# Designs tried in a protein design chat: VH-VL binders against Cytochrome c oxidase assembly factor 8 (COA8). Part 163

Target 1, 167 residues: Cytochrome c oxidase assembly factor 8 (COA8), of Homo sapiens (Human) (q96il0)
Amino acid sequence: APERGAERRDTAPSGVSRFCPPRKSCHDWIGPPDKYSNLRPVHFYIPENESPLEQKLRKLRQETQEWNQQFWANQNLTFSKEKEEFIHSRLKTKGLGLRTESGQKATLNAEEMADFYKEFLSKNFQKHMYYNRDWYKRNFAITFFMGKVALERIWNKLKQKQKKRSN
Key: E = the ipSAE of ESMFold2; O = the ipSAE of OpenDDE; V2 = 0.75 times the mean of E and O plus 0.25 times the DockQ between their complexes.

## First folded at step 13 (VH-VL)

Design oc33 (from ob11 with light chain E34W; framework fv_pabinafusp; at its last look DockQ between E and O 0.59; V2 from the best seeds 0.00; counts 0 for: pae E 2.4 > 2)
Fold by ESMFold2-Fast, scan of step 13:
Structure oc33 (fold): chain C 167 residues (1-167), chain A 124 residues (1-124), chain B 112 residues (1-112)
Amino acid sequence: as target 1 above (167 residues)
Amino acid sequence: EVQLVQSGAEVKKPGESLKISCKGSGYRFTEYWIGWVRQMPGKGLEWMGDIYPDDSDTTYSEKFKVQVTISADKSISTAYLQWSSLKASDTAMYYCARQGWHYDESGPFGFDYWGQGTLVTVSS
Amino acid sequence: DIVMTQTPLSLSVTPGQPASISCRSSQSLLHSDWKTYLHWYLQKPGQSPQLLIYKVSNRFSGVPDRFSGSGSGTDFTLKISRVEAEDVGVYYCSQSEHFPYTFGQGTKVEIK
């Protein structure tokens, strides 16, 4: 188990959650789902003997994570805001208040909400297609550099053992 | 931070077995050789052997090859030094140390981080 | 086995003055990769050894620039430009070119 009290969680000014890996961690640390994006953030371990190739991979993964977190935080916020506006608009059209007499939030039935979901998906179709395209491009690059890093690690092990074998 | 933490001091009688440990933290344990170095009271340093934890490949000094066994458990980032039957002449401080290397270098270069040492006293 | 010989065996230095320790190996420490596998360690009283210099002249992380290593083949020197109180201890040269790895007998550095 990780060190008691070593993990902290806080929220950045931008509304993105942050977490702190356990002290003396030598692996990437995966945190709880972000409040806004619902994605688990990864804190990347930086080895003391990090090669330029390893650094390039790590930075690419960090940049991709930040891009991904920002996209989904914005998307979820937009969804929630537009959902509330749709409900408000429909209730106004029907001459209904935003709250029930008991003070609870007024709701629409499943058929009415289906209209919102269809409209939202249609409106955001192109945005999500471009997201998917960019996500595939980023993951292809990450996979490529992961392969290069794996080969570099095998070569480094060989170099170390070759020096020992030569003695 | 890179750290090697060794097991505590031991007081044993001749003929007893002993296994001491060295736990690495703050680095990728499987990517570095771990060496064992003996220092007899008031004397200098003697290299005993090394282990590469990823595949448990070992190299021993001829002087120590029969006397001790070096092993590692990479799942808990721990290396071990073991005696089947201790002798009074085994009384010494035992250090574990990581053998440094760099991606720009052809091979490992000296012991860059050392454990705090385990004092082993063998007396009747 | 490669024999590492250090001179002097003990050295008393006035604070702020330079100190020099020599190390001679019984065989060349030059590897086929054109690197020389000679290293210097310091063991302070009651502490574990610590790496000062690796491969003749490279200072390890956190080692002050007043420490310098030089040499080639079989003759090597560790120099301290201005000895400070925290430099007290036993200095060892070591080779990792040939098996078994060997250490010099040590040089004890004390403050006058």
Scores: ipSAE 0.575, ipTM 0.816, lowest interface PAE 1.5, mean pLDDT 87
Fold by OpenDDE, look of step 14:
Structure oc33 (fold): chain C 167 residues (1-167), chain A 124 residues (1-124), chain B 112 residues (1-112)
Amino acid sequence: as target 1 above (167 residues)
Amino acid sequence: EVQLVQSGAEVKKPGESLKISCKGSGYRFTEYWIGWVRQMPGKGLEWMGDIYPDDSDTTYSEKFKVQVTISADKSISTAYLQWSSLKASDTAMYYCARQGWHYDESGPFGFDYWGQGTLVTVSS
Amino acid sequence: DIVMTQTPLSLSVTPGQPASISCRSSQSLLHSDWKTYLHWYLQKPGQSPQLLIYKVSNRFSGVPDRFSGSGSGTDFTLKISRVEAEDVGVYYCSQSEHFPYTFGQGTKVEIK
């Protein structure tokens, strides 16, 4: 019975960007682009007096960011792998080696690569649709909580002002 | 850690203008009222006024309304107290203080953090 | 303006003994939210004031348990169960119910 080699699904390591903002910062920080997703991570500030609504908003933003990072990290890996396989397959079909006579990496022309991109987009169309749908859902939720937090802040401010005006 | 750092001591002559500063750190500066409190030499504390840095909403004690201007620059988390024309009677220690509040409590609970004070001396 | 009257204005206490400071307001400090906006501050020699008690009886963060506040309406008391050397300074009651905010005259606490 041939040992089915367990295809090690190269899951992109959840590379927690080791970007540490300064300890005394009172604002969100944007890190450098992640090496796998190419997305810039945001380090969210945690205020001293964080309300439950603010905390919920922060957590939702963090979860959405992590979701987005994982999606694009995996998508980029898949893209890179499939691209390489496509190039190799096409070169082989043409009877060309992986290296030119000059020792350079053999490449396909722009037209041939256009076929790859078209095929890749077609193949991943549903995946992108689901991503977009989920992206909108998450951002809608974030926006909704942002609104709630804004109202809470206004209300807190108004309470303080009313006390000052009533006297 | 929440900190309020004030500008250094000032020695001025009567008629001169002065602007002292209070920089907040370690908290969301825009969401807390910053008050100014005067303490004349050997005397008690006097509330002068306060400002909400987010929209620069300002309240003054009637005693100080014409004498001083309170302002804030939220971009640098700094509140200011300014005189257009100092008097000898303005000689005092001036404190900035944060009016504390908590989301689970009703209303403010006094001045929870204070600056180190700015001594202003006005002498001829 | 609301007048805050402290008694005594000076207190000399032996270390380990209790101390009590009274504060009376000229008007009630009870707000419509049923909270009373009376606060206590300590100003140690050469330092800025620090919050001790807020809303009559709540100890601020880091304030020792030997400090307690009580009272209602117009009459308030700060108690120190056992005075320590570090408790030397001027104590102020303050109100934030009525505009403008006002402070008591201060009570100087010294060690004998």
Scores: ipSAE 0.723, ipTM 0.880, lowest interface PAE 0.7, mean pLDDT 92
Fold by ESMFold2, look of step 14:
Structure oc33 (fold): chain C 167 residues (1-167), chain A 124 residues (1-124), chain B 112 residues (1-112)
Amino acid sequence: as target 1 above (167 residues)
Amino acid sequence: EVQLVQSGAEVKKPGESLKISCKGSGYRFTEYWIGWVRQMPGKGLEWMGDIYPDDSDTTYSEKFKVQVTISADKSISTAYLQWSSLKASDTAMYYCARQGWHYDESGPFGFDYWGQGTLVTVSS
Amino acid sequence: DIVMTQTPLSLSVTPGQPASISCRSSQSLLHSDWKTYLHWYLQKPGQSPQLLIYKVSNRFSGVPDRFSGSGSGTDFTLKISRVEAEDVGVYYCSQSEHFPYTFGQGTKVEIK
């Protein structure tokens, strides 16, 4: 999906440990890439004075992150399993073993592997279509609640300014 | 936990400038008014003014309006109290304090958390 | 400016006995929203002020229930049902209803 691709390009390499949140942080933080999904989790700050609407938004963002992490962890696992099974199947069709005579893992050339990539994309097209739809639906909801929180914060600021300006 | 940490004590001469700081931590700094309160030696408390760091909306006591400037840098969660020209009569303890509020209550709480104070001594 | 007048200015109390501090404002503190922004602070020796009571009668978090506030209009009272050694210091009333915000002159509470 396009947002998935942009997210990956904007994140740090998955093989490098970089940051942990400061213990006294008052902000959300982006953690290291998850080993299964390759996505960087957000560590959500819970402010002392969090309204119910702010809490709703935070939980919706958390739930969406968990859903997204699980989807890509599952897809990465499926990709790896089906890749190996494709290689095994094609080697078997050629009458070859899973290891070379030197014991190294047998593989296919780039032309042969291109067939796997095309078949994988075709097989999983519908699943990624539903993922994209659900991703946009979830992000629309998040954006809507972000707007509600922004309005709530403006209202609270105005109420406090008016009372302080009573002279 | 909520903390307000002020800059250290200052010894100055009349006519010098001074800028003291108040750094907030443990809460969303931009969403609370920060007030400045003077306490002259052996005397009570005097409100000088306050600032809302999110938009720098600032109010001053008329007594202090010409004497000091209140500002904030929200990127580093810090409020400032500044004199362009100190007088001997400015010798005092200066506190910053946060105006408390809660989403679930009507109106603010007064000053719920205070800095440790900055002693400013102005002498010839 | 609203003048906040405290009585007494000094109070010497035997431990375990009650204490009462009066605060009078020069104008009514009934705001247009029908709330009264009258607060009480304690400044212990060598320390910053701390909030005790906000909006007349509400105890701030962590304040013992031996502290209570009451009053309306121009007359307000802080009561300590049983004074302890840790309650020594200067008590201030304050209004945050009209600019400039103002404080009472303070009431020094000591143990006899």
Scores: ipSAE 0.409, ipTM 0.688, lowest interface PAE 2.4, mean pLDDT 84
ESMFold2 (binder alone), look of step 14: mean pLDDT 91; pTM 0.943

Design oc49 (from ob11 with heavy chain F109Y; framework fv_pabinafusp; at its last look DockQ between E and O 0.54; V2 from the best seeds 0.58)
Fold by ESMFold2-Fast, scan of step 13:
Structure oc49 (fold): chain C 167 residues (1-167), chain A 124 residues (1-124), chain B 112 residues (1-112)
Amino acid sequence: as target 1 above (167 residues)
Amino acid sequence: EVQLVQSGAEVKKPGESLKISCKGSGYRFTEYWIGWVRQMPGKGLEWMGDIYPDDSDTTYSEKFKVQVTISADKSISTAYLQWSSLKASDTAMYYCARQGWHYDESGPYGFDYWGQGTLVTVSS
Amino acid sequence: DIVMTQTPLSLSVTPGQPASISCRSSQSLLHSDEKTYLHWYLQKPGQSPQLLIYKVSNRFSGVPDRFSGSGSGTDFTLKISRVEAEDVGVYYCSQSEHFPYTFGQGTKVEIK
């Protein structure tokens, strides 16, 4: 997979949130929810003695996070846009104004919105199915490499102790 | 940024107990041996012992084995050096230092990062 | 205990001139992993020791290339190609092959 930045915009709208972990942190840090995806970004700690295997795991996790953020940011934007367009279209068809008597945005009742939700879910069924497939594939890969990293850490501890006890 | 921060200077009387600390930050504390090194006034360096914080496994110099206790609390990334009963001959600068290692090496090498030192003065 | 012997014990150097410090161990420092566990430290006045060279010839991060280490078995040398004012201090060789870990007695480098 190609390298991804923290906020690549090849398919996502602008505006992924940024955060700063504590200066002396030696652990991963979780930030506030992103404005568009509503997912919490993770800032990954990069240890001084990061092995190639640890780097591969970290980059895989970073890439998966970016992919996930971009998917939900785009999905939420699409949902909001289509919902608003549907509401406006239905209100115009009924000959109603876009604002209530109180000046608030006019809304449809739950029964009227049921048609939109059914249409949206139907239209996006394949997209969500492919998302779930890729999500499981990515998480399987991450879990596999987490296992490899755990074994590598055990082996490194053993090497250090073996050298320490040698003549 | 790898950093080791030690507790402040101590002035004690013979027979008193003392525990000094060394807090690591900026690295995975449990994955590196922490050593203690003594430097008597105007003298060179003496290795006292090391601890592996993940399981508190220790290695001591025979000279220091009965005089001091080395321990660690990995939950707060801190190593300790402790005396049950100080002597005037314990007057020295005490350094903690991390033993470096790298994934492509067979084991630890040298002391790569050092604390600022804790001066212990024992006088009657 | 492995005895580490440094020569000279004191060295006065004109800035820009080279300096050489020797270290001899009473026993071989070669490990079965084919590495030699001989290291060099510098203690600047009023400061903690700092690692200069590990495993005979490897410069630690941030150490200028004017510092070089060489040797094998029991005889080791630290060379400074052009001594600068910031190089003043006490230099120690150390071994971590045998228990207890030991240090040389130190070589004081000062500017003339």
Scores: ipSAE 0.583, ipTM 0.822, lowest interface PAE 1.4, mean pLDDT 87
Fold by OpenDDE, look of step 14:
Order: structure tokens, then C-alpha cells, then sequence
Structure oc49 (fold): chain C 167 residues (1-167), chain A 124 residues (1-124), chain B 112 residues (1-112)
């Protein structure tokens, strides 16, 4: 029985964006689009006096970003592969070569490609539903922690003001 | 690294207006009070007032409340000290300083970072 | 205003010897949060003041271990266990418990 070679699922390399923000920056930075996900990574600023809530928020944002990068990197790779396979299959069915008589890459018409997109979306519908659900959950959590951090900052400010007024 | 950089030395005449600046860097400028401290020649330190840059909440010493205006532009991380009409008695070194605080501690713990100072000389 | 009184106003110390500066406040600097808002600053010649000690006994970042602060209520002390040449300057106690913030007169420390 021939050993079915385990197709190495080409997991998109976790492309560590080589973008380094300036060391003296006190702001979040947005990097260039990632080559696999096409998403722009955010480099989050770490404040000198980061509270535990701020740290939790930052970590949650980082984790969410990484999750999102991985999802879209894999989705884009899958899309590209399936698209190529679809094109090749359809050309073969038509008795057409992969290259035109002029030597150009043979392409399918817009109607045929519409079928691919429909099929692809249908096939990945459940995956996208789960993604959207998780996306909302993560963003809700982030927003919640943003609110907490905002309240904490207000409270810290009020404490300082109260001290000034009581004297 | 936290830094406060002040504007250069000023030489003015009595009756002139003056605005000096203090630019903060290396930290979240909007989250720390910036104070101004006067030091007359050969004298000690005098707190003039402070500002919270996020909402421009200001506090003044009664001694300086009518004499100066403290302001801030958070967009450029800069605090200001301004006189509408200088007097010879305003001749002094002026320092901006950050009022430091730690999340794990209650309240501010004094001025943890200082500007290099701005010498203001008012002479006829 | 809270009056901060430093003693002595000048101190000449031999290198390697200890130094002590006292600061007395006209009112208690103990806050309702049980913290005491007394601070020590050093102003070296031709430089800006720098924070040495905050809240009576906490050394600020980068401050050598030879500096220590103590005290309670209205009476406070800054100690230098072994004075070095770099310790020359004017030392100020300061309070941030009562408005307005106030400083002591300063203690000039010189090397013999």
C-alpha cells in the first residue's frame, strides 16, 4: 500500500512584520500590509506606567490581531489555490491549453469566474460565519476593556483633583 | 526616555509679554500633570501652578494666579507659561516638571522629571 | 501655606563621611490614604532639580543606595551614608500634601 505522502499543509509562515516603529514613539503604529493576509499590522505602544487593565487590553488586541492575520493569510492562500485549480480544470474541460496561441496565460471569462466565486463563498460560508462570530466576540471584549481603562484613567485623575481640593 | 525640553533663554523689557514652552516626550503627555516652578536668582524653588494636558485643567498658586497663565497643547505635547506684562521681579529660572505617579501607588509622588529650565531676564 | 524648614542651610562634608539634613513641616503631611507626601530633590550646580526621594523613604529610579529618607508627620530626615563629590548641590524637601505645593529653603552641601 503506497504511503500517502502527508501533504504538508503549507501554513502561511507567521510573517513577523519587520516594521519597527521609532523607539521614541508614544503611539501605536500601523505597518504596511502583510504580504499574506493583506492586513496592516498595528504595533502597540507600551506605556511606562501600564496598568494591569491596560496590559490586558493590549494583550487582547495583540491576540486578536494575530488571530485575524492568521485567518486571512490562510484564507487568501486557500482562495488562490482553489482559484488556480478551478481555472485549470475549466480550461481542460474546454479542451483549451493553459496558454493561448499568443503565449499568454489562458483566462476564464467573467461568467465562469462568477461561478467560482459563488462556489467558493458557498463552500466557505460556515467558516466565515464562525469568523464573524468570533470577530464580534473579540471586539466586544476589546471595547469592554477600553471602557474599563477609560474609567480607570478618569478615576485616577479625579483622585488627584480631590487631593488638591481637600487641602 | 522621558524628557522635558524647554524653550531657550529670554531677555525682555518690563511691560512686554512672554510665552515660554515645555515639550514632553517619551511618555503619554496627556496623562501627567505638568507643573511650573520658579527659581529666582540665588533663591529656592517656588511652585507656580500646574496643568493636566488632556482637559487643560489648571491649578495656580495664589501668588501666581494673576501673574501668569498656564496652558497646554496636547497635540504637540507642549505646556506653556505666559506673562501678559513682565516685571523686573519676574527675572528668574523657570522649570517645567512632570508630576509623576504609579498605578500601584496612591496619588502623585512629586516631580519626577524636570526640564532644563528657561532663564527669563527682565531688564530696562 | 505649609512652611518647610530645613536644617542646616549649609553643610560642608568630607568625602566618605555621612551627611544628614532635617526638614520640618508646619503641618502634618500624612494624608487620609495613610501616605506621607514629602519628597526630596537635589539640584546640582548649574542643573535642574532632580527627584531623590519620594513619599519620605522611596528612592527614585537611578538614585544611589547611599541616599535614604525617613520621618513621619512633620519631621523628616535625608541621610547620605557616604558623601561623594557628585552629591554637591542644594537639597530641597518638598510637600505635596497641602495646596500650594511648597519647598524648603534648601540645604547647600559642599565638599571640604
Amino acid sequence: as target 1 above (167 residues)
Amino acid sequence: EVQLVQSGAEVKKPGESLKISCKGSGYRFTEYWIGWVRQMPGKGLEWMGDIYPDDSDTTYSEKFKVQVTISADKSISTAYLQWSSLKASDTAMYYCARQGWHYDESGPYGFDYWGQGTLVTVSS
Amino acid sequence: DIVMTQTPLSLSVTPGQPASISCRSSQSLLHSDEKTYLHWYLQKPGQSPQLLIYKVSNRFSGVPDRFSGSGSGTDFTLKISRVEAEDVGVYYCSQSEHFPYTFGQGTKVEIK
Scores: ipSAE 0.649, ipTM 0.838, lowest interface PAE 0.9, mean pLDDT 91
Fold by ESMFold2, look of step 14:
Structure oc49 (fold): chain C 167 residues (1-167), chain A 124 residues (1-124), chain B 112 residues (1-112)
Amino acid sequence: as target 1 above (167 residues)
Amino acid sequence: EVQLVQSGAEVKKPGESLKISCKGSGYRFTEYWIGWVRQMPGKGLEWMGDIYPDDSDTTYSEKFKVQVTISADKSISTAYLQWSSLKASDTAMYYCARQGWHYDESGPYGFDYWGQGTLVTVSS
Amino acid sequence: DIVMTQTPLSLSVTPGQPASISCRSSQSLLHSDEKTYLHWYLQKPGQSPQLLIYKVSNRFSGVPDRFSGSGSGTDFTLKISRVEAEDVGVYYCSQSEHFPYTFGQGTKVEIK
């Protein structure tokens, strides 16, 4: 009888948790950790008087959050999926079942599992290198737009008041 | 929804101090000037001054400059109007109001949202 | 200080008839950005003022089409094409070009 110990999971769904801020909130909110990524999503407030520059910053932050959540959710699922596939493939090659005679889930010895961890670490390390590069690129862009928004807010303060200059 | 909620009516004696409040909600409180407007019984409207809550930049009408203090606490989205020593002539309705604006337009809209008013009565 | 003078100070209007309120400033309200900072408010009985018209002729959100503003320089007019019972109250013009900001003395509109 085939063992039911293995789980294949689809790529984690994109998007943020189901947490919703209070209706009268005018602030960003941090939600609970996402089930798959274990990252806390930010729910961004959209003011009615949002400038194009503010919108650009908000969308960049939203896109960066989605990218980050998807990376970690996929990394977690890929680790679990590839681990099970490796174990099942090696057990099959050795002519062993997925469960022992006692019904416990069959496993590989420490040396055999070391082969998996080494290969996965190598793949994971490369992915993390590219992730880190892109993370810094995204954060630089966000910081740049934060500066531009700050200057725009100063300008908006000044234009809200009329003042006659003395001669 | 944009809303300005003021503190309740006050009955005071001459010489007493008073601080009345105006709490804004439904918008980014720190991005709008908040003005104070006096209406004496049976009279018209009189601008007293305003404040920009983000940095507490204030402007006073010269008539009121030494008589009242305008302040804000942006952490609780609240603006204040304060007297150190009330006079009977301070008996009036006091309104706070938000100065409206749009990022795409030059200059403000005037006072687009107003509080419900705080009646201050100063009598012996 | 800029004096804002309204005429008339009181109006009695039959429902459905037009009304017109004049406001004159003691100094030009034209700013260097070529906009004029003259606004109109309505204070209904027992209520706070509410914005009707900003920068001479722009209707604030939710204000009915029967309200219109016009004017330039120092002379401004608020028109109500058909006065309704809910339009009763005191109308104020206001300027925000010069400090201190100032209001007209008010025009009381009532139904006859």
Scores: ipSAE 0.522, ipTM 0.778, lowest interface PAE 1.6, mean pLDDT 86
ESMFold2 (binder alone), look of step 14: mean pLDDT 92; pTM 0.947

